# Designs tried in a protein design chat: VHH binders against q3afa8. Part 3

Target 1, 265 residues: q3afa8
Amino acid sequence: MDKASLGIGIFDSGVGGVTVLKELINLLPGENFYYLGDTAHVPYGSKSKEELLILGDAIIRFFLKLGVKMVVFACNTSSAITLPILKERYPVLMEGMLEPLRKNMPAKAKVGVLATEATVKSGLYQKKLMETNKFQEVYMIACPQYVPLIEKGIVSGKEVEEATREYFEPLLKEEVRDVVLGCTHYPFLTETIQKLYPKIQVIDPAAYVAREVYRKLKENKLLGENGGKVQFYVTGDEKSLKNLGSLYLGYNIDRVQKIDLEVIV
Below, E stands for the ipSAE of ESMFold2; O stands for the ipSAE of OpenDDE; V2 stands for 0.75 times the mean of E and O plus 0.25 times the DockQ between their complexes.

## First folded at step 1 (VHH)

Design b01 (framework vhh_7yz9_2)
Fold by ESMFold2-Fast, scan of step 1:
Structure b01 (fold): chain B 265 residues (1-265), chain A 124 residues (1-124)
Amino acid sequence: as target 1 above (265 residues)
Amino acid sequence: QWQLVESGGGLVQAGGSLRLSCTASGSIFSINAMGWYRQTAGNEREWVAFITSGGSTTYADSVKGRFTISRDNAKNTVYLQMNSLKPEDTAVYYCAAQRGYSYGSYFPTEYDYWGQGTPVTVSS
């Protein structure tokens, strides 16, 4: 069996992971992708480690049945909590949101991170960045208005601009020039952020994830050549993936398959 | 196999305009950033402009407001519209493509593919 011809699985609890998918499609046109939104089990941030492991295990087994050589955890919660454990249970290559950024981002005296309230309160994202010793100061900014606006398809205009000015005020005061998008939804707002703050370097972890996926596939001699297909799956509602996913990707998502995850207690 | 070919260079008077084209032998949909660089004899390649797959553009201060970069994925082509040309713009112009970063790069060493170059001469 030629493993290089197998696909790449990518999952998130919702539509946010399409920001990672877009970077992967652009960098790896020879690959086939399977995107799964676990929309029946949102939100992941409030779930126990045990529940996340049961869901993550089921998702890995689903992708293996489809035929994948790599799984991308396009979910910050699963990347932090379940990836280190599941990586040891299955021989398939795995990558998440944080490690590529940690490993490859240049050292900076000051870095800002835009994130959800749950991510800020967990302290985990800040801890992981500080552990690298690359950053002297990490400024975590909770952006509670962003995900609701993005889910409504509001990615530009006065309301988004006003929220963005509010969130960036403390970063500007501290003269922060490098800002990480610490939520997979936030790249939907990149154009609005760059319009308001053209001198700020916006850092999208999805770009680092895509490069690390390419690097790992190349090192393992697994790069595909005859790909170009993307298949979409959900466990629950498909509306957000069809509407916002199509908007972000710049093409219509015609078909989304609803599936049931086979969970093992 | 995958190659970039520049065209549209030539001789133009100061204040004039030229449009450079860079056509790839295959799809540019997968190319994260496309850029233009220029080089004068005895000097290193100098960044001019880049455009990301998402359409974000950035320009060197020396050309800002005069040059416009754009891409057409359907035609596998990136363009550089050069207006209000100055004698100082005289150089060989190179098209470059990058698979690494979605937000582009200033540094020639971070581009994976290069064209052969097209000369632009601006007379006074």
Scores: ipSAE 0.000, ipTM 0.106, lowest interface PAE 19.8, mean pLDDT 83

Design b02 (framework vhh_7yz9_2)
Fold by ESMFold2-Fast, scan of step 1:
Structure b02 (fold): chain B 265 residues (1-265), chain A 124 residues (1-124)
Amino acid sequence: as target 1 above (265 residues)
Amino acid sequence: QWQLVESGGGLVQAGGSLRLSCTASGFTFSSYAMGWYRQTAGNEREWVAFITSGGSTTYADSVKGRFTISRDNAKNTVYLQMNSLKPEDTAVYYCARLDSSGWYEGPSYYFDYWGQGTPVTVSS
C-alpha cells in the first residue's frame, strides 16, 4: 500500500460538481475518484460559516475513512469560506474552485462572471477576483434561471437561449470578451453560450482546478497509475446526480450510495 | 539531452491532409503527456491537441473533428493527423512534452519543452 494509490475525494452540495469531476477524470485517468453530493443540506449559499465548517469537516473525515490523498472542494461557497480553515486542520492535500483560477488565469482589463444571485449578493467572489489585481473591472451577472433549468435537464433550446441573451446584454454593452462560469452548474450550458456568442471566451474554473490538482499530486509524488474507478455518494436525493450527472459525464451512473455524515457539533 | 524532432510539415492545398510526427529521445516517453501547439506570425502559440500518458485526448474547438492526435510508445513518437485543412490552419506547429496541464486555447502555460517547429502552409 503506498499513498499514491489512495483516491481523490470531490464534493459539492449537488450535481454541479460533476463538471469538475469530468475535467479530473479526463486529466487523471490513473486515479480513483470518490464523488459526494451533499444533497441533504443544499443550498450551501444560505448557510452560516459555522454550519459550513461543520459540514466540511464531516465531509473530509468521510473521505479520509474511504482513503484519499486529496480532497477537491467543487463548491464555490465552501472553497471561499471553509477551505482556508479546513486545510490547516488536516494533513490531506486540499484544493478548491477559487485559488487555481485566481493564481493561474491571465490578466484581463474586463472580466464577466455569471453566478447565482446568492454569490453576486455576497460580493465575496468579486472581491476575491479583484484582490489579485489582474482585473480592473469585474462584472457580476446574476443568472437565477440557469440552475432551475439545468436541474430539469434543459440545457439548450429557446428558454435557455432567451435567458442567456438577457444575461449577456450588459456584458456586450461593456465590450466584455472573457466570461467566467462562476457556478459549477453553468458548464452544462457552455455549448448554448458558445453558439450564441462565439467571440466570447468562456472560462470554466474546473479546467484550472484539474491542472492544479495534477500539479500538486506530481509535486508531492502522489500520482496514481492503476486507478480509473469512480464511486458516487449522496447524503440526500440521488436522482439529479444519476440523471444529469450521467448526461454530463457521458456514461451511466448505475449506483449512487446514500450515506450519513458524522457531524461533530 | 532530451530532444523532440518534428517532421511532416509542408505545402498543401485546402481540403488536403498532412500527418505531423514528433520523435522524442532522452526521457521515458511513455510517462509523459504530449501535445501539439501552433503559432501564426504576430500571435501567441495556441494549443491544438493533447494526449495523456494513458491515451486520453482533447482538442481545441477549431480543430475538433478534423485533427487526430495519437502516440506510439514503442517508437517514442506522437502524431497529428490533419484532415480537411483550411487556410486558417497555416502556422508553425510545435511538439511539446507536457506535465498534463497544457489546456485551453491560446498560449501554452504548462509545458516542459517543445521542439523547433515544423511549418504548415495551406493554400487555395
Scores: ipSAE 0.000, ipTM 0.101, lowest interface PAE 20.2, mean pLDDT 83

Design b03 (framework vhh_7yz9_2)
Fold by ESMFold2-Fast, scan of step 1:
Structure b03 (fold): chain B 265 residues (1-265), chain A 123 residues (1-123)
Amino acid sequence: as target 1 above (265 residues)
Amino acid sequence: QWQLVESGGGLVQAGGSLRLSCTASGRTFSSYAMGWYRQTAGNEREWVAFINSGGSTTYADSVKGRFTISRDNAKNTVYLQMNSLKPEDTAVYYCAADLYGSDWFSPDTYDYWGQGTPVTVSS
């Protein structure tokens, strides 16, 4: 079998991973994509390492059954915690949210990171950025209002703008000009952020992820030429993916297949 | 490379004052939350005071009203001003840095620790 004709799997616990999917579709129009939202097990941020590994293992096996040459972890929690372990268990290429940004983002004196409370509290994201020695000051900002608003389809207007002003106040005080979107949901708010703060460079890790996927496929001679199809899968509720996913991608997601993960405990 | 260097400890009489300093090398200080912990022989480290990257402070009940934590980002230094010292304050005091950004944290979540500065309060 021509492995270059196999698809690329993208996984997230919800709809947020469509932000990564959009960048991949735009950069790699010759590829076929399989998107899995593990909506039956959301949220991932509160789960144990053991539970995340069981779910991650099941997700990899699901994609291997579909026929993939690469799996993209469009989930910050799984990228940080489970990806380093799972990449040693399976021969399929894997990439996550953090390493492409670490390798390819230019050095900056000051950088801000908007993230969930769980991500800030873990310290892992900030620690991994600091380990590169590319950033002198990393300002982590927890944004607890953002995910609930986005999941309700509220990506603009007074409430989002007020929350954004609150979160950006400490960054403006420190004269931070480069701000990383440290949650896959947050690119839904890019237009609102840029409207309020046009002088701030908003950095979406999804762009770095897509470029790293391209680089790895090219180096391994696995780039596809005859793709262009996307198939959507969920383990639980599909409404957020159909509604918010369609809004973000700019086309109607008509078909979403419900699947059960084969967990091994 | 990044490290914490503590100074200002020593012997003081009950009712006296000491100012502990903790200076960070490596020019990343302003992004870190900073804490002070103390430890007596045979016991685990006990949290004393905390200051986040934005300057908000929190204190253990045992020191509230007597100790003040502050930071000077231009000098990469965090301070613990200790007033109305009691014999019960006798301990080795540790400076700690955390990338966490919260007002409360466990000792096991800190990224960097100083080597400790002994404080002895005689009655």
Scores: ipSAE 0.000, ipTM 0.102, lowest interface PAE 20.6, mean pLDDT 84

Design b04 (framework vhh_7yz9_2)
Fold by ESMFold2-Fast, scan of step 1:
Structure b04 (fold): chain B 265 residues (1-265), chain A 124 residues (1-124)
Amino acid sequence: as target 1 above (265 residues)
Amino acid sequence: QWQLVESGGGLVQAGGSLRLSCTASGFTFSDYAMGWYRQTAGNEREWVAFITSGGSTTYADSVKGRFTISRDNAKNTVYLQMNSLKPEDTAVYYCAKSGDIVATIPYEYYFDYWGQGTPVTVSS
């Protein structure tokens, strides 16, 4: 079997991973993609390492049954906690949110990171950025208002603008120019951020993820040529994926297949 | 007068262990994040580990699983327990405190005051 013809699996606990999916389909139009939103088990941020490993293992086995050559962890928590372990257990290529950004983002004296409160408390992005020694100062900003607003479809207007001004005030005071979107939902707000702060360089990790996926596939001679299809799956509620995912991707997600993960305890 | 005093460095064989200490004075220790950095001759300073005022820890990939950072607020001291030492760990180790936190955001990290350093030499 020609492994280059196999698909690429992408998963997140919710709809946020469509921001990564969009970058991947734009860069790799010859590939087939399988997107899984593990919506039955959201949120991942509060789960134990053991629970995350059980879920991650089940997700990889699901993708392997579909026929994939690579799995992309479009989930910040899984990228930091489970990816280092699971990549040693399976022969399929794997990539996550944090390593491509860590390796390929240019050095900067100061960077800001907008992230969920759980991510800030866990130190996930700060850990990955500080490990490189590329950044003298890293400013982590918890944005608890963002995900609830985005999940309601509120990506512009006074409420999101006011929250954005609140979050950017400390960054502007410290003269931070480069700001990382440390949550896969946050690219939904890029237009609002650019409107309010046109001189801030907004850094979307999804672009780095897509380039690293391309690099690994090319290096392993696994680039596909005759793809272009995307199939969507959920373990629970499909509403956010259908509604917000369609909005972000710019096309209607008509078919979302509900599946059950086969967990091995 | 801010002061950070490192101690505990020395000569050790590969596979050995050392515990570094950094005692702080001149500021309210419990309000600041603390970190450890290292530098070899001719190279830039690299981050090793940090611990927040609340006790959350993070580590550079090169030391993860081998080094442990901890703090004792009653003693104004931050520690770095170094296990399974490798020749590549040879460096001068520096303690650092975060800058003054004036915002309501609890996880601003920047290190603006450094100690004098303590040398660690790991023999093959």
Scores: ipSAE 0.000, ipTM 0.114, lowest interface PAE 14.6, mean pLDDT 83

Design b05 (framework vhh_7yz9_2; at its last look DockQ between E and O 0.54; V2 from the best seeds 0.00; counts 0 for: pae E 4.5 > 2, unsure alone 60.5 < 65)
Fold by ESMFold2, look of step 5:
Structure b05 (fold): chain B 265 residues (1-265), chain A 125 residues (1-125)
Amino acid sequence: as target 1 above (265 residues)
Amino acid sequence: QWQLVESGGGLVQAGGSLRLSCTASGSIFSGNAMGWYRQTAGNEREWVAFITSGGSTTYADSVKGRFTISRDNAKNTVYLQMNSLKPEDTAVYYCARVGTYYYGSGSYPDAFDYWGQGTPVTVSS
């Protein structure tokens, strides 16, 4: 009946999107959220543009059946590659990881970005950063080991530290002090990164996303008042969402519904 | 007319070597990454290599192990040493200023904002 009472759909390839969900819950306590982790298809960082579009299309159709006023692409890969195309196919409001970062990131001479291979190859993430005129040099670091490790629940220890040292080597050589977490999974590694490199400022864009979601809902007179519920969905394994997701959110995720996406080939 | 000038191209036999040079104005070169690109078919441009202001290097898979990018900051010059040349390396080679550096596996998109005029390289046999 009332469009403002509809929920907000949030998706990611796995558990990573809870880092965005946490900021949304904190800023928008009157909203209902539907979180989908597409765990049957994680990681997104190795997928082609065409496959990501097919999955994104199915995810938006799923959220529309649930009744949403907005879809949040809580995946940097999907935000870079699919959001610009999918927003032209559907009348629902959309927000992703890139535009909030562009609008809210403070100016730096040098910035490092840890991202998936697909995000780096797209060229769109670095293009958005360079268009700001806030940076002279952007260091895009493809981190293919991170999402698989995080989805297995491995966020500390030797394996993560060895991968992190490899990824940070060029940043240290160039004396980069500010590093953006260009994947919504990567905030799970913040403690490990800060332990290894205490002088590096780790920047998580999730708060910026929450601010822009709020602004879009307010601008469209869609702010909700009767919410406060979060529903969790996965397409495959739910272990990382229940374990790491619960720890990150600070409460127990005990009910997760498994669904099958209706892909159209 | 051009703030970046490439040189060192020419005709070479397969298996041979060439060294390309690119000299830029200080405003283009100083503090910025430089890269090499090549173009084989009209409007198709392929990334070859980057070098950061601090000297870190990255290469396309097609040239890794055969090509070496280097820079001389005192001369505002970037070099591309091309060894073990193959006929498929035939192209016009362009020097460019780049504001984005890529690290990791895969092919890299174009990230340049200034171009040279180009220097042709032909690899025969």
Scores: ipSAE 0.107, ipTM 0.571, lowest interface PAE 3.5, mean pLDDT 85
Fold by OpenDDE, look of step 5:
Structure b05 (fold): chain B 265 residues (1-265), chain A 125 residues (1-125)
Amino acid sequence: as target 1 above (265 residues)
Amino acid sequence: QWQLVESGGGLVQAGGSLRLSCTASGSIFSGNAMGWYRQTAGNEREWVAFITSGGSTTYADSVKGRFTISRDNAKNTVYLQMNSLKPEDTAVYYCARVGTYYYGSGSYPDAFDYWGQGTPVTVSS
């Protein structure tokens, strides 16, 4: 079996990862994808490192059993916490949400980052960005209203706009012009954000992830040629993935396979 | 390559005042939020105050009303005016580039990646 013909695994705790999947599909039409939403264990942000590693191991093993040439951590929490460990543990290419941005994002004097409360409070995201010396100031904005709205399918309208105005107030005050979406859910709101603030550059890390994935595959001579298939998996409820995933991807997700992760304690 | 140099520390009596200065080299100052934190031996670091490049200031509750942070962009210098000093303010004070986050209407210090050698402040009773 040609290793280049193997698929790419993508996982998230829920539906947010589909935003990353979309970018990957767009940039890598020759690839097949396995998307896993670990909906049985959402949210990841409240879990311990140890717990996340247990889940991470199970997820990687799942993908390896399917036969993948690369695993994409389409989860900010996992990217920050478990990816650095798991990449050393398993002999498969891995990529996450943070490193591609860190590596490839152009230098800016000021940058805003919209993120979940958990991500903001961890300080890790901000720390990693600051370490690059590409950004003089990093403004982290906790956006607690966004994920609940998005999960309800509310991606436009008064509620989202009001929340957005609230979150952008400090960014505007500080004359921030570049804003990173620090949660994989948030690209659902890109249109709404741009409508409100057309002068602000909204940066989706997913684009950087896709480019980095392409680079790594090319470098390793693992680019696929006859892909285009996407298989969806969940560990728990599939409703959010079917509904919101379909909405974002622009086609109906009809088939979702429920799986049980083989957790080794 | 970037350097922060604190000065202005010393011994002062309770109720007295000190003005700390921090001068930054290179481009670290321009466009950055700058701040002060303090630390005593064996204790955790405590943020004191920070000021964004736009001039927005935030203070720890313990120093509100007593301390004032300011900056002079032309001099690449951030200042901490400390009034009504208390013995509990005794610490080594460090200047740092500050990453900030916002939650609700509040701004908070978070990450930092550069700091100086520190300047000691001793407040006697």
Scores: ipSAE 0.115, ipTM 0.536, lowest interface PAE 1.5, mean pLDDT 90
Fold by ESMFold2-Fast, scan of step 1:
Structure b05 (fold): chain B 265 residues (1-265), chain A 125 residues (1-125)
Amino acid sequence: as target 1 above (265 residues)
Amino acid sequence: QWQLVESGGGLVQAGGSLRLSCTASGSIFSGNAMGWYRQTAGNEREWVAFITSGGSTTYADSVKGRFTISRDNAKNTVYLQMNSLKPEDTAVYYCARVGTYYYGSGSYPDAFDYWGQGTPVTVSS
């Protein structure tokens, strides 16, 4: 068995994980990817640890049946809650959103994080950033307008620019110069943010995830060479993945296969 | 290694006022946000007010309009001026170095584990 020829599984609860997928495709063009959107079980942020473990376990088993050498948790909730447990249960390599961010954070006194209200209240990013530097000031900005705008395909123009100015006001007053995109949807807005604030360094965790995946595959001599295919799967509705996923990736997602997760209680 | 010393608590009647003080080690204070938290028996510590290194202030809804947080960087001290005190304000008050701030519909901070000894406040009915 040539393990280097096996694919890489990526999952999220929805379409947001395509921002991670795009970074992976760009950095690792010789790999085959399997993307799973667990759209039947959105949102993950409101689920118990027990529910998330049941779903995460089923997702890992699904990818193992397809034949993967690595699984990427493109979901912030699963990266924080289930990844530390599941990586002890299965021999496949695993990576998530938060540990690559922690390892690659610049030594800065102040950092901003743009996130959903649910993520802000959960403390997921706060704890991980503080593991790097306990004296770092973390400015969490809840951005309730962003996901609805992105889901409508509105990633530029007056409305998104006005929301961005509003969200950045507290950061500018505190002289924050480094800002983390704390939601997998938010890289859709990177060009708008950079246009308005060219001196602010936008930190996309997806880029750190992709580089860490590359590092681990190289270190383990598992880099693929004869790949280049992406297969898409959903557990529920496929429309956001087909429409917004195609927009973000820059190519048409023609086929999305619907699957059922095999849950073990 | 980091030291915070709270003072100014005591017994006061409903409608009265108290001013709490928290003095910190020099280098901890100068570049850091500071906050006030309180704890009643059987409950987790809850946030009351915070002030950033730049002087911006935020308050919990329960104390907004009644409490004022301020700082004196020359004295490495943060203050909590408490007016119109209510029996439900009875608690042990702690100051802490604040590392996380939340902005949105309800702004609130989250503290690190740098707590002082606390200062008790009892508000009689």
Scores: ipSAE 0.185, ipTM 0.580, lowest interface PAE 2.9, mean pLDDT 85
ESMFold2, look of step 2: ipSAE 0.014; ipTM 0.334
ESMFold2 (binder alone), look of step 2: mean pLDDT 76; pTM 0.777
OpenDDE, look of step 2: ipSAE 0.047; ipTM 0.438
ESMFold2 (binder alone), look of step 5: mean pLDDT 77; pTM 0.777
ESMFold2, look of step 7: ipSAE 0.048; ipTM 0.516
ESMFold2 (binder alone), look of step 7: mean pLDDT 75; pTM 0.771
OpenDDE, look of step 7: ipSAE 0.058; ipTM 0.474

Design b06 (framework vhh_7yz9_2)
Fold by ESMFold2-Fast, scan of step 1:
Structure b06 (fold): chain B 265 residues (1-265), chain A 127 residues (1-127)
Amino acid sequence: as target 1 above (265 residues)
Amino acid sequence: QWQLVESGGGLVQAGGSLRLSCTASGFTFSSYWMGWYRQTAGNEREWVAFISSGGSTTYADSVKGRFTISRDNAKNTVYLQMNSLKPEDTAVYYCATDSPSLEELYKYLTRGDFDYWGQGTPVTVSS
C-alpha cells in the first residue's frame, strides 16, 4: 500500500482542535483528514493520567482502523501527558501542541501564555517552556471566562473585550510583547486581541504544529497529493463542532459521525 | 487472517508457577508489540505485561518481579512465565497486539479481519 495516500488523524476533547485543523488544511491541501472530538469525555483537564492514557490509546486505535499515517494531538492536556508514552507504543507518527512550539519559537526575554486555570495550575506548560532556556520570564495568565464565551459563540463584543483587558493588564505592566495562545479554543479570539492590542505579537501554536507535520511527512516521503477531504467524528454531543467548527473553518460541516471508543484496561 | 491463540492455563496452588503461550498467525509477528492482559469475573481487563518488537519489556506493579514476558519470533509465540502465584492472580489471561504495523493493519482494513484479542486461557490459583 502507498502509505502517502493514508490520512491524518486529529483529535481534541471538543471543538477547539478545529483551530489546528484549519492550519493543517491550509498548509497541506493534498491530505485527507479525520477529525475526532471526544465530546463524551469532556473535560480532559480534570482526568487522571491513567484515564487519559486509556482514552488516548483508544483514539489512536480508532484512527489506525480508518487508515492514518500520522495522529495529531490537538489537545494540550493529552499532548503534555500522554503523547510521550503513546508514541513509544505505536509505529504511527505522532505530534502534539507543545513540542513544535518549543523547538521552533525564537528566543524572547519575556513571554506571556494565556491558558485555562487547569493548565496554569498544573505548571507543566511553564516548566516545558522554561526548560528550553529560550525564555527568561514566562507569565502564565489563567483565562476562565474565555472557553465558556467561545463555546456560546461569543468571540467579539463588549464581554470578550472586557475579559481580554482584564487578562492583559498584568502582561502590559511587565512590558510583555509576545503572547502564546495556550488553549486550542483561544485562536477564535485572535481578531479581538489584535484589535485591542495591535503592538502585541499573538503566537498561535497551531501554526508551529502544522509546519512540523509538513516537515515530518516530507522527511518520511509520506506527503499526499490526491486528498482534500475532511471527515468529522464525535463520541458524544456534536453541536459545538457543527456550529462553532463551521464558523471557524468557513464552511458548513454537513456530516458528523458518532462513534464509540474501544477501551482496553 | 489475523489470529492469536492462548494456551497453558490451569489450576495451581499458591506459590506455584505456570507458563502461558500465545501463538500468532496471519501477520508479521516480529514487527509487532505483544502484551498480556487479564480479566476477573465482573471486572474490567487489566494490563499485565508488554514486550516490544525489539524485546524491551514493561510490567504492571502487581506482577513485577514475579512474571516474565518473552518472545520467540521464529515460532511466532509470546510467553508469560508466572512465578510465586497468588490467589489474586486468578483470572482469564488474554494475548493482544497493541502496536500493529500500518501495512499489516491496512490489509486487515480491506479484508475486515480486525480481532486483536485471543480467546483467553483461564488461570485459577487456590490457597
Scores: ipSAE 0.000, ipTM 0.120, lowest interface PAE 18.8, mean pLDDT 82

Design b07 (framework vhh_7yz9_2)
Fold by ESMFold2-Fast, scan of step 1:
Structure b07 (fold): chain B 265 residues (1-265), chain A 127 residues (1-127)
Amino acid sequence: as target 1 above (265 residues)
Amino acid sequence: QWQLVESGGGLVQAGGSLRLSCTASGFTVSSNYMGWYRQTAGNEREWVAFITSGGSTTYADSVKGRFTISRDNAKNTVYLQMNSLKPEDTAVYYCAAERYEIRYSPSGTLVYEYDYWGQGTPVTVSS
């Protein structure tokens, strides 16, 4: 079998990874995609490294059974913690959220990052950005209202606008012009952010992820030509993926398959 | 004006339990990120537990499995249930309603910008 005809697996713990999927579909229309939301095991942020490795291993094995040439970790926690280890265990190509941004984002004197409180508290995201020596100042802004609003389907209107004004106030005081969306859910709010702050450059890491996936496939002679199919899977509840995923992707997700992960402990 | 009032501190023997309360006025706890911090004399204030507007919780490694943060939206109150208390848990405990702005300082340390702090409630754990 032609390895270039194999699909690309994308996983997240929920619906957020569809923001990465959208960029991949746009850039790589010749590819087949398998999206997995590991909704039975949310939240990933509170899990041990050992548990994340067990889940990540099971997810990679699931994708390999479907036939993939690459796995994209559209989950910031798994990208930071498990990707470096799992990349050495399997011959399949792998990519995550943070390294493509670190490698390819232009240097800036000041950069803002909108992130979950767990990501901000971990200290890992700003440490990884500072390690590049591209940024003199990194401003981490925790946005605790964003994920709950997005999960309720509230991506516009006065409540989102007020939360956004509060989160951007410190960035405006420091004359920050470049703002990274440090959570895969946050691109759901891009239209609202751009409406309020049209002169701020909003940076979605998903675009950098998609370009890096393209580069790796091209360099390995694995680019597909006759794809265009997307298949959706969940381990738990499918409602958020069907409703919010359809909203973000701009088309109706009719079929979501519920699966059980084969874990090895 | 936004205000936080802590209560429930006091003296307890090692292995005992205490429940701290933090009642908010002027805003709703369910709409804000809420946290508990503690401070011993001569040391920096350290975080203990957080609860997000969405209800997700996070704990410092020193208290995981022993402390539980929760909220009662009807009473506009955040709680810290402290079990299996140790003498090293002796501190003044502070409630905070937070919006996190973290800046990389010239010294290389992060500085948190907090919206509101309570007055603190002392907890003393005897051996």
Scores: ipSAE 0.000, ipTM 0.147, lowest interface PAE 16.5, mean pLDDT 83

